# Designs tried in a protein design chat: miniprotein binders against p81326. Part 47

Target 1, 226 residues: p81326
Amino acid sequence: MLHFGGFIMEINHISKILEKEREEYIRNKVEEYLKQGFSKDDAVNKANQSWRTYIGHRIQDVIYNLLKKFLKDSGLKVTTDKALNNRNLPEELDKVKRLIAINYGEYLFLPDADVIVYKVENNDIKIIAIISVKNSFRERRFETTYWKLKLKESPVTSHIKVFLATPDKDNEISYKCPNGKPKKMRIILEYELDGIYFLKEDFEETEKAKHFGKIVEDIIEISKKL
Below, E stands for the ipSAE of ESMFold2; O stands for the ipSAE of OpenDDE; V2 stands for 0.75 times the mean of E and O plus 0.25 times the DockQ between their complexes.

## First folded at step 3 (miniprotein)

Design nw13
Fold by ESMFold2-Fast, scan of step 3:
Structure nw13 (fold): chain B 226 residues (1-226), chain A 80 residues (1-80)
Amino acid sequence: as target 1 above (226 residues)
Amino acid sequence: SMTKVTLTIRFESDEKARYAVEWLKLIAEYYGVDVEIRIEDGVVRIEVTAPTEELARFFAELVKDIAEELGGELEIEEKS
């Protein structure tokens, strides 16, 4: 059981809250832009752009807090790329940063690791997974796959699982073409990544494409093999 | 027999061209595709050689998608 039922219940509660929050946010932003003199179409477009920015950060925070809460009792720790970009890093987080950094000649870059799961055993740090959170795919569709392939190149990082978490409200990777074939983006992302976790009900489930409610048990299972 | 596709893509910056090249080499190895890549004056020429026509076509589309992601413009595409 390991509180997996509690995790699913909390996801369902949060999903309802976020949907209500979206409706109120869009309504208020449309009114705001109309008062600024924008046309109805421009006001709606700007409100949707504003929501996509807002919800992206909101979902990242939600996922971080959920994973931190539900992985703690399994001896797993959770951090963010934002925390790793702090100038005054504790020794533990500095080690985490070094274990996921990618070499580009004279430069070191962090992957787009919105959420990072690791464990500490006998003062050794092992990175379990990084999770990229995407609310939309319009102009960043394959960024996560790039980071997966770069991490796979090094023996230090090749074991790290790379997951995508997404509500996919616009059906950018859930939609099937009229012939029943998944979109190219879905095929490529599923093939290259270690898993896709949907924060929605309407998608075609596979061994690698699952409801977000499965992520905690999957991460715990992976960590036991390391 | 082996299938070849050649793509010529122009990038606005050398940094983005370099990222595209590094990304494509890594993906090519993963898919079992051979790529020969040349960079001249911000223009990247990619010759893809694959064991099947299906794989060559799939990989060429992937190259185009990656180029679009990085702001690249497809100039020439040749199949043989």
Scores: ipSAE 0.000, ipTM 0.160, lowest interface PAE 16.1, mean pLDDT 79

Design nw2
Fold by ESMFold2-Fast, scan of step 3:
Structure nw2 (fold): chain B 226 residues (1-226), chain A 95 residues (1-95)
Amino acid sequence: as target 1 above (226 residues)
Amino acid sequence: SKRVYILIWVEADSEEEAKELAEKIVERLEKIAKEYGLDIEVEVFVRGNVVYIIIRIEGDPEEKIREVAEKIAKEVEEIARRLGAKVEIVIEVEE
């Protein structure tokens, strides 16, 4: 059986790799933009914008692979919304897609489900959790919260846990106010969602807002109650 | 002037396939840019079997830029499908 300490060690190792990768990426992109005739300030801003797009998908991929690896021995399976959007779906994934799709009259939409955790028991599929991965909250809507509220409307999907995973490097929702009050966005997200998992060390843990290293144990515990 | 970003993530089965995918996509993007008389900014990042592509198109009218973005998305999906790769494309319009 896999030890949870192994998961935490792998997260710490990946975090160091991503930081080094960021330094190399930004350095190369700044040099590239300077060669194109942009000012230093513009080159830095463009490089940071480019990194934000790259790291968003990179973090999603990392989380998917970590969860797939560490949940396997607990009989849990992991997929992505990208996999569910493929034209030729295996029967099992087609069933997963049907169990999370939301009906809008003549249209069916998938929630913002970057990573999906489910189990198969007695030929029945049970969705355990949907994880939305957000690198930044700048100028973005409450998509994760909206999808949580929509899933609660149906008896088929109301049991599904909706989690947010984020490094929150800009302290948009993990900020520690001197008076202890969180910002409005943090209050709303923590209230409506089933949990927030931070890919960072410096924040105050609550019952719902935890270090990402705790997500595997939490998902396994939830799956045993279903 | 409207600005449109096309964000592409492609996961291939191998590093060799990822590089081939990146080359084919860039080649097709250059042809599309030439067909529409547009100057397209393209940034490509390859990490193992994953390819990240950021495309920026600036111009007027908005309908023309959106049409080009949709054509690019379709072409990339076809290239990925032929090579058996997973692909995610996001089109964002700056407002």
Scores: ipSAE 0.000, ipTM 0.132, lowest interface PAE 18.9, mean pLDDT 76

Design nw3
Fold by ESMFold2-Fast, scan of step 3:
Structure nw3 (fold): chain B 226 residues (1-226), chain A 95 residues (1-95)
Amino acid sequence: as target 1 above (226 residues)
Amino acid sequence: SKRVEIWIVVEADSEEEAKELAEKIVERLEKIAKEYGLDIYVEVEVRGNVVEIFILIEGDPEEKIREVAEKIAKEVEEIARRLGAEVLIYIRVEE
């Protein structure tokens, strides 16, 4: 519990830092755009759009570092699909890449695996989970679901858990219609994926849709069964 | 005046290809801006094998600005597909 308590404290601390980063980022970008001759309203709008792109990468980095830190003592290792795309891979990461790659005839593609959790036991690698990080959905609404369905097709990858982690700032999948029914996208994502972890407090929790603070304990429990 | 925002995300197979894509896209955008007599604001960021582009177009009439935005989207998609890259394009018309 102490281990998991530390994780929750770190998340709360990071949340405060990100909010402060947002204020500073927007302030600096607004000033930058004003210097380029844009109106005040245009500068603010452009700064907000720039923040949307920036925060997506920032959240991926934060999640990677948090999971790496808090899973280490459980014998679990963490990498990214960006690391797996390096030209020269260590043998261990080359094996990880091969165990998650999906075959399309002559081609092999990595799923949308922003963060990958695996373990090494007796020189054998077992992939535990793939985490897709989405700040917004735009035209990529079902990308994570597509990769989950592809991974289920192979005995090599069918055991891999696929999770979505998202702040869902625009309430795209945490919002409910007035009749209490979740939006179609939320229903499909929750049905097909192994879990959704929200980086926010204002949402309806279910067995599969949880606060991000629960992800470490869930991954550790899954790893014990493999 | 009307405002159109275009967000483009391109995923290439390598960092070298991503840089090539970014250069070709910027070059094409500059030619389109000159052709239509518009001032187009462009921000390009290359992160590994991913290219993110933000474009702001302002002007009148609205139909001309929409036409330019659609032309940009199609040109970028063509350049990316020739290099085997995957493309996501988001277009927002304000007001």
Scores: ipSAE 0.000, ipTM 0.123, lowest interface PAE 18.8, mean pLDDT 75

Design nw4
Fold by ESMFold2-Fast, scan of step 3:
Structure nw4 (fold): chain B 226 residues (1-226), chain A 95 residues (1-95)
Amino acid sequence: as target 1 above (226 residues)
Amino acid sequence: SKRVLIYIRVEADSEEEAKELAEKIVERLEKIAKEYGLDIEVLVWVRGNVVFIAIRIEGDPEEKIREVAEKIAKEVEEIARRLGAKVEIFIYVEE
């Protein structure tokens, strides 16, 4: 961290910060479960399960705070799916929720929109982008692409950019295979989505697959064209 | 090749001051890029009294680009201080 009078923050590797937090989190949760009477093996398993939920929220919070801070007063506002799931919404957020909801006959569902960027112009709300945050892909490989394809079906939502943000801890989409081709999951995600932003130092970069630090300037540029 | 991404938010007391800050910062960044022989790309966004600047610096070695990022942070802080503006800087180093 750098300090020169104003607030300065340097982040070399968000994945390294999260790894240190993981070790401390697991230690604390294991002790908590042991105090509750669980066996050592059960305590470890429960702590690992708890970490999966925790890490998802932690990365989302980092992304939310960064975007809110650097898009503030640029005509852009930032919210979360958690905020939109409150029972009594301010009128503005209720409008945001309605503008991203997907119709399934008699039912409306929100996409996997962990972070939402929108603007307000002349009392009208325009959604700029939604960002899906994935720490790992395992059992949910194409959820983000499913939501992108559903959003494209409606004139109300077809303009919304859908981004994936991920540390890709297990290197599932970061690198090419030995034969020089990208992995199938990487090909599909990059093809269907509007961008992939990596929260890590090293990966195969393309026009659509970029370092997370690029997201702020990309969103500002997109907002100028809408 | 290594990259450094710098995001700067400067809050001035007026729109005119914000524009002046943006111009001075961009000019200073161009001079720093030339001094260190680095590839630099700058996006400047001005809204009312707020200036947002996104800077991309690419070069080698890593120590050189880290030094340049620190120099940029200090120069921006100095320019903001002279005009009484509030500044926030976020630096992301791609290794």
Scores: ipSAE 0.006, ipTM 0.297, lowest interface PAE 9.9, mean pLDDT 76

Design nw5
Fold by ESMFold2-Fast, scan of step 3:
Structure nw5 (fold): chain B 226 residues (1-226), chain A 95 residues (1-95)
Amino acid sequence: as target 1 above (226 residues)
Amino acid sequence: SKRVEIIIYVLADSEEEAKELAEKIVERLEKIAKEYGLDIWVIVEVRGNVVEILIYIEGDPEEKIREVAEKIAKEVEEIARRLGAKVFIEIRVEE
């Protein structure tokens, strides 16, 4: 709680750095592609595609590090789906993996959980939230919603909160139509998910769609009820 | 409205083939969704030479949704067959 002001300053600072990183990244990648013999238009297009992949991983890392830093004093732990996919898992992470796995008959699969928040009490693990990080909403726009619906089906996982975190730079879910109505994708995501956290300032907040700066206090409050 | 879930697992001969299969399947699913005016939720994951596809279809009437689900299953089987991949498909009807 004492970190709230620092958390907001960190988000604002990182957003500014990411904007500067974009220009430098694109410039460097265009030069690389031009050296490989691509035309200027193709080089620019490939550089933009490369940036979209890069920024997705970068945003996920930023969110992971911010949550890890600001949830530590509340006794909460943070991990990633990448960590859970390691062959030799520590016992604690192996337990986390089993507690978020979804049953498909004879098989167990992990949801697409970019960042996972949990707590450890008396050697027992309680999963608090799964955060899906999306830089863009192309063909996998409802992936997070599907995993939310599957998690709700089991008493083991039904308590787990499923959040979406996104800069939504292309205004795919933060934009309103001229008549004031949100786009269908926004309506569905907000209805089915436990919350949407935007890494941007220019959008209309609701009870479930909030600025990313509110995520730490929300997670802490949820953890107190579990 | 009725909801149908389709779970598809495809085993390709290589990671490159798996990626190509995933792209072709997604393109076909987008076309079917647009043609029938349905909302289709699709999750496609490629893990090495394995493609996992989860599809959620919702709409009315139930007969239309079931027919579309069967069409999707057949299209995916055909795409996999042409590339020599093994495929497993499970269709579940949810209330």
Scores: ipSAE 0.000, ipTM 0.097, lowest interface PAE 21.4, mean pLDDT 74

Design nw6
Fold by ESMFold2-Fast, scan of step 3:
Structure nw6 (fold): chain B 226 residues (1-226), chain A 83 residues (1-83)
Amino acid sequence: as target 1 above (226 residues)
Amino acid sequence: SDLEKRAEELIKYAEFLIRWAEDLLEEGRPEIAIEFLKLAVEILQEALELARKNNLDELAERIEKLIERAKELIERAEKIKES
């Protein structure tokens, strides 16, 4: 089992490995789009957008399968928002969906929950945490905080922990200004969310901002209180 | 089927780990690569059991080939580690 702890620590170095993979991916995709008749600028833009989608799904898959594997022995289950949007939903997942959905008048919406951790006790389902996975903060910077604030408004969902997992390759929220002060985005995200888990080697840890390797034990600890 | 979808997700994760391990080997880090490959084999063995139990012969063959590839990479990494 000590080997798995080492594996989790190595995932925190993901930014360096992914950057090399990114360069190769972008080069190949640019060639592909140029062959399709796109301009050089359009090909580069499309390749970068393709990369963001591709790497986002891969990071989500890794997080999903790691959590599923390492939480199984603690009686915890893991699912995804993609699974919850299937038309023929198993009874258990239908219950999970109902327990995480938010009301907007006549409409019911799911939060942006890439990965969902829950437990089943005596046929009752308890949602432990939702994890939003973000590779970039360019456009939807505070979407995770918005969903956290909405979940807090209901007794049914107020206990649900909302975590952000990110490699933060561009140092958008792990960077500090020369005066030591975090940027506005980092301050807001850390304040409103229950935790930020970085998939990167070097950053200053706080009570809420941690290396991704700590997420499994944190979730198990939270589940014991519910 | 939901079962086949689950197996495909396990395969996808294992393939990601194998690619990562290949990058680690290129960077001269065989010890870490071995850990990633061992995890990939474990995940693929779970997927293989699922495929075999449900008589998904073509999927089982794909998984067996991936396990063979991962084990071959482990042998390569062990040789690099040993000098």
Scores: ipSAE 0.000, ipTM 0.156, lowest interface PAE 14.1, mean pLDDT 77

Design nw7
Fold by ESMFold2-Fast, scan of step 3:
Structure nw7 (fold): chain B 226 residues (1-226), chain A 83 residues (1-83)
Amino acid sequence: as target 1 above (226 residues)
Amino acid sequence: SDLEKDAEMLIKLAEWLIRMAEKLLEEGRPEEAIEYLKWAVRLLQEALELARKNNLDELAERIEKLIERAKELIERAEKIKES
């Protein structure tokens, strides 16, 4: 029997496809850099750096499209911070932008909101959640946490859930240390954020740290309370 | 636009799924090939809806050709499976 496309099945298939894409991408980039005269070690290093940039954007786009597909029938809408930075915004998206922008005196900034989930009721917009997508924690590891703390300061934005979605391929927050303690970064992210959703099979699961397959159900449940 | 980028991402995933299915057919694995091809068709249909709603006619035509290609490969895989 052939089986297709429940949310979890699509995530699992996409994960397998991305891993095969990685192998081909790295192989092609190594060949490219070797032709440019780089050493084998430099070519491999540069290919891996190129992949890290590429996959970050790709995972973000995948998450956006999956959430858009699986939330639409629940009356929920999905957009991105990139869409909100367009100069000619539709009225609805302009309202979304105003409801998540953080005031710094003379300046307004959008949080690290790679994906934004909202609902429209009686021509009023309610922001449900923002999702920060992180492929790596090497740089700006607590940026999402900073934005969560800023959103909590305002009564307009304090209800907005802030989630982290990550494949965590370097196992930086997935597992406990050999001494049985969680890693410091995992402790801080789990404490400050509303949830961590892993795009991988194995990790230390908690009430707030779940497989990405649970995100649709969680968002729908949160939306009912707003 | 962001919508074009979203559609492009779905198209790239589908193109990769079609290439994977072709490799699976070469390896004598038609059942798995059919699974990936049907998934590719589903993604392409979503991309087609996005393209049509936003009047991206050239992109819509490209997507339609990819759907035809995937369906042709499904028919080929089904025949291999039956033999």
Scores: ipSAE 0.000, ipTM 0.116, lowest interface PAE 18.7, mean pLDDT 79

Design nw8
Fold by ESMFold2-Fast, scan of step 3:
Structure nw8 (fold): chain B 226 residues (1-226), chain A 83 residues (1-83)
Amino acid sequence: as target 1 above (226 residues)
Amino acid sequence: SDLEKWAELLIKFAEELIREAEKLLEEGRPEEAIEDLKLAVRYLQWALELARKNNLDELAERIEKLIERAKELIERAEKIKES
């Protein structure tokens, strides 16, 4: 195997990796919950919920490391919402946090920005893009869209590109009109967001719905216009 | 450049898929080989687009030859599948 391709190879085979890991993870988690006294049905449901959280973090980490590696020479920096929620923030990250946070009266909240791409010029920070990582669309279907619409309301944040990255293993948003029926979630997400990047091979490609392999190129092109 | 490094990475991934597909054909698994080869062609097409957009003519020529090779292997795999 080639060392340079570690992150890329994992992304390119995400569907196969997810299938193998899922079977082992679910089996182990079901056993764990059964030993804690949960019913079989509850144990299975909790294991599935745990899997969705686990794989989401796994994909987020891969995306973060890949972007950090391949944007370095373009003068672009990458951080995460987890880093921004640290109590003792470096000055640079504190500025990043303030430039993407949304005001709700007395409160300031971060959007669904799992991965954040920015640049630094003469101590000024310009946010290029935020990436929301979703491995499932069962319950939080339009959160990313909500944050996109909120960011558009302010001149400080309206230029920020909002992307969704997803393996979409269950084909929830992979096609616009499967079986001749318009898929509301796919259509709305594609319409409102700046792009959807699929970590899978089978999906309906459009100008805004692309394979994850195009994300580095797209981000660099966007940054040159800013 | 970052874009040139990214294109080279896509090429290396495609080469890995082509090598894996050749092994799958030797193992009598042409359907899986075809899937890997189609993916390799996809990544090579992205790399080709990057090379052409950035006027990297030598890299573009190298990628075109790899696409041709992958398509030849797909034809071979389809024939093996039928036999």
Scores: ipSAE 0.006, ipTM 0.402, lowest interface PAE 9.6, mean pLDDT 81

Design nw9
Fold by ESMFold2-Fast, scan of step 3:
Structure nw9 (fold): chain B 226 residues (1-226), chain A 83 residues (1-83)
Amino acid sequence: as target 1 above (226 residues)
Amino acid sequence: SDLEKRAEELIKIAEILIRFAEWLLEEGRPEFAIEILKYAVRILQEALELARKNNLDELAERIEKLIERAKELIERAEKIKES
């Protein structure tokens, strides 16, 4: 147990750094759209839509690089679903793709696996965890839960941990009702998933809902028990 | 001893923070890296005080080297911030 919680506290400030980036991004995008002839209202709306896409990719990239950095010393490897969808796959990544793909008759599909953690032992690959990164829950609330349930159906994939990582800026799953009860969406996600990691400071921690800074230690512990 | 275990714990925390700051510099976040590194130096200074008070010379030397590394990274981050 970290007495001062230094690393956990510091990592949770990443979301605040990204918010400063938002102000400059929106300002620049509004100017760009105005220059293209859009009205002020349309330019603002388009800039906000552009930011939602940008920040989603930015958070995913940050999480990928952070996990790659901190898991390296434990012999764990990290990749992305983007890398697995590349046209020419190295043999190792082709094996990772095959071990995580879900069979739909004649077709194979990848789950919502933004970041994938695996290990290589005796030339065999073992998938440890997949992390789904969500900046918001507006339209794809239970997508991660669906993939968790599908992975549980196969002995090849049933051991794979499915985590959600999110800043939850709009308090969609970290919000509490006045009586202290979590929202239905939070209850379902926490129940079905193996863990939720928040990129924010102000929420109630549970055994499965934690500050993002704890994800490295948790993944390492899981990998030792496989 | 309990004090030696405490110093080792503080070193472990500081090493994690230094690694995080190195990554932040790679990501073009010098202001945040400086803040993290300053916190790491504070933790290491506490560990150094514990080591020196208990005549743990080898541990004190190890901590001093980590403080020097953190300060070098702060200087690098300050230069990146200016650009």
Scores: ipSAE 0.000, ipTM 0.128, lowest interface PAE 16.0, mean pLDDT 77

## First folded at step 5 (miniprotein)

Design Bb1 (at its last look DockQ between E and O 0.46; V2 from the best seeds 0.00; counts 0 for: pae E 5.6 > 1.5)
Fold by OpenDDE base, look of step 5:
Structure Bb1 (fold): chain B 226 residues (1-226), chain A 83 residues (1-83)
Amino acid sequence: as target 1 above (226 residues)
Amino acid sequence: SDLEERAEELIEFAEYLIRLAEELLEEGRPEFAIEWLKIAVRWLQEALELARKNNLDELAERIEKLIERAKELIERAEKIKES
């Protein structure tokens, strides 16, 4: 699917554009927190935390919408964990929610599932993939790996592919061995996950580490095997 | 045709970016709206070239209208930015 060459390049720009908002966002939030009576240092820290949450949601929304559009023609459906948090779910989404739930004995919990891809065939729902979207890895380095391992423990969920999508702004996982030094996080994430998809060009490509532009094709191929 | 499908994909994505830009304008972020709109215009221009090469006049007209809309939004955003 070479036809996405131009589009692939523009996906890289999405992350760059969102990051341009940072300075203005931080400035405005700092001012807001100062007005609330916080110290300058506290205001800056809170603003940075707020930015991380904000930009994470923005990137997730972009990725969700892109996947939803690109997968539509293949008959695949897309939802989010946020959509599943509603008390009154449509039957289809209630089934999706149950099919991704992880058993903790007396409790069922959902994995972090920023994007959920599924298909409906003959009124049966098959979960295809969960995509975790991360802008940075500072606080949650192996969270996605945890969920992958938990999903693998059940025959109900073991087939679900878990992907990571990231612009990797800070180059935390873009290369395996930069300057001959192994990047533990890249190596572990690539080993444990089904794929890592980068919203950038400057990364080490492998069988599992690909440009985000390949995710649609990969998901469609997986869906055909289910 | 494969080219028509590609053009439609570009249109759909451009329309999404236009909507995103509109939301950003409502949020008082004209600078970022402009950046998204510029991307939308580029994609629409590519789609327009595809449509024209395939003599898809109706599709070309639709794309031109979207380009016009995006440009109008850019102008609006620039005015808001200067205000």
Scores: ipSAE 0.024, ipTM 0.397, lowest interface PAE 4.9, mean pLDDT 86
Fold by ESMFold2, look of step 5:
Structure Bb1 (fold): chain B 226 residues (1-226), chain A 83 residues (1-83)
Amino acid sequence: as target 1 above (226 residues)
Amino acid sequence: SDLEERAEELIEFAEYLIRLAEELLEEGRPEFAIEWLKIAVRWLQEALELARKNNLDELAERIEKLIERAKELIERAEKIKES
């Protein structure tokens, strides 16, 4: 079966495999940092930071490649923040970068936009969506909502949809009211963002909180309205 | 053709998984590399069926070589796991 849903089930399986290796990865990294002379507490903190970078980067790369191929037939193009940070940008990507940059006076910064979806019409570029990929909400829990709010401040960026993609292996945002009490982080993220897409099966599904397999359909539908 | 393009998508994703597994092997994580490689082989087998159904012999040969490479990496990873 060659359709986006089939590929997304593989992404969910990949994220589960990465979760299983977490304990071993952290153990090995702690030993490495201890040999470098760090204290036990510092070694553990560094190992956890290393893990977050490691797993986030790999999930982001998988998401990018799948979206690039699956959205191509709908006339949609995909790039990444890494590609936009290269010194020698092609003209098309330079325009994409300028269209998502946020103005802070004499400085321009890119939002947290791991993956960017855009289209080209009549030699004009229209940014459709940005996707933030997060494997953990321990740190920078609401950074994605900050960038959504900044993008809403300008008429040139206010149309850009901001999505969050996550395996959420620690169930930090999987449910709105676990144990009968509202989970602040899930409620605020769902309210403020245009969508949350889970790379796992066990979560509370809503109109904005969906399986990752739905993201391609949603992006295509949005692009038809622009 | 549309089917050739879809097979190329599967190949690209499988090549990504192979690179991921190679990195995991270099980091001393063979048991996890094996799981990624098994997924890559499955995607390549799907792409091979598409190529064969459409008589794309050159593409099928390329896919067969990638499957052989992935299976060799699984064998290598199993040896590392036992050492």
Scores: ipSAE 0.055, ipTM 0.483, lowest interface PAE 5.6, mean pLDDT 82
ESMFold2 (binder alone), look of step 5: mean pLDDT 86; pTM 0.832

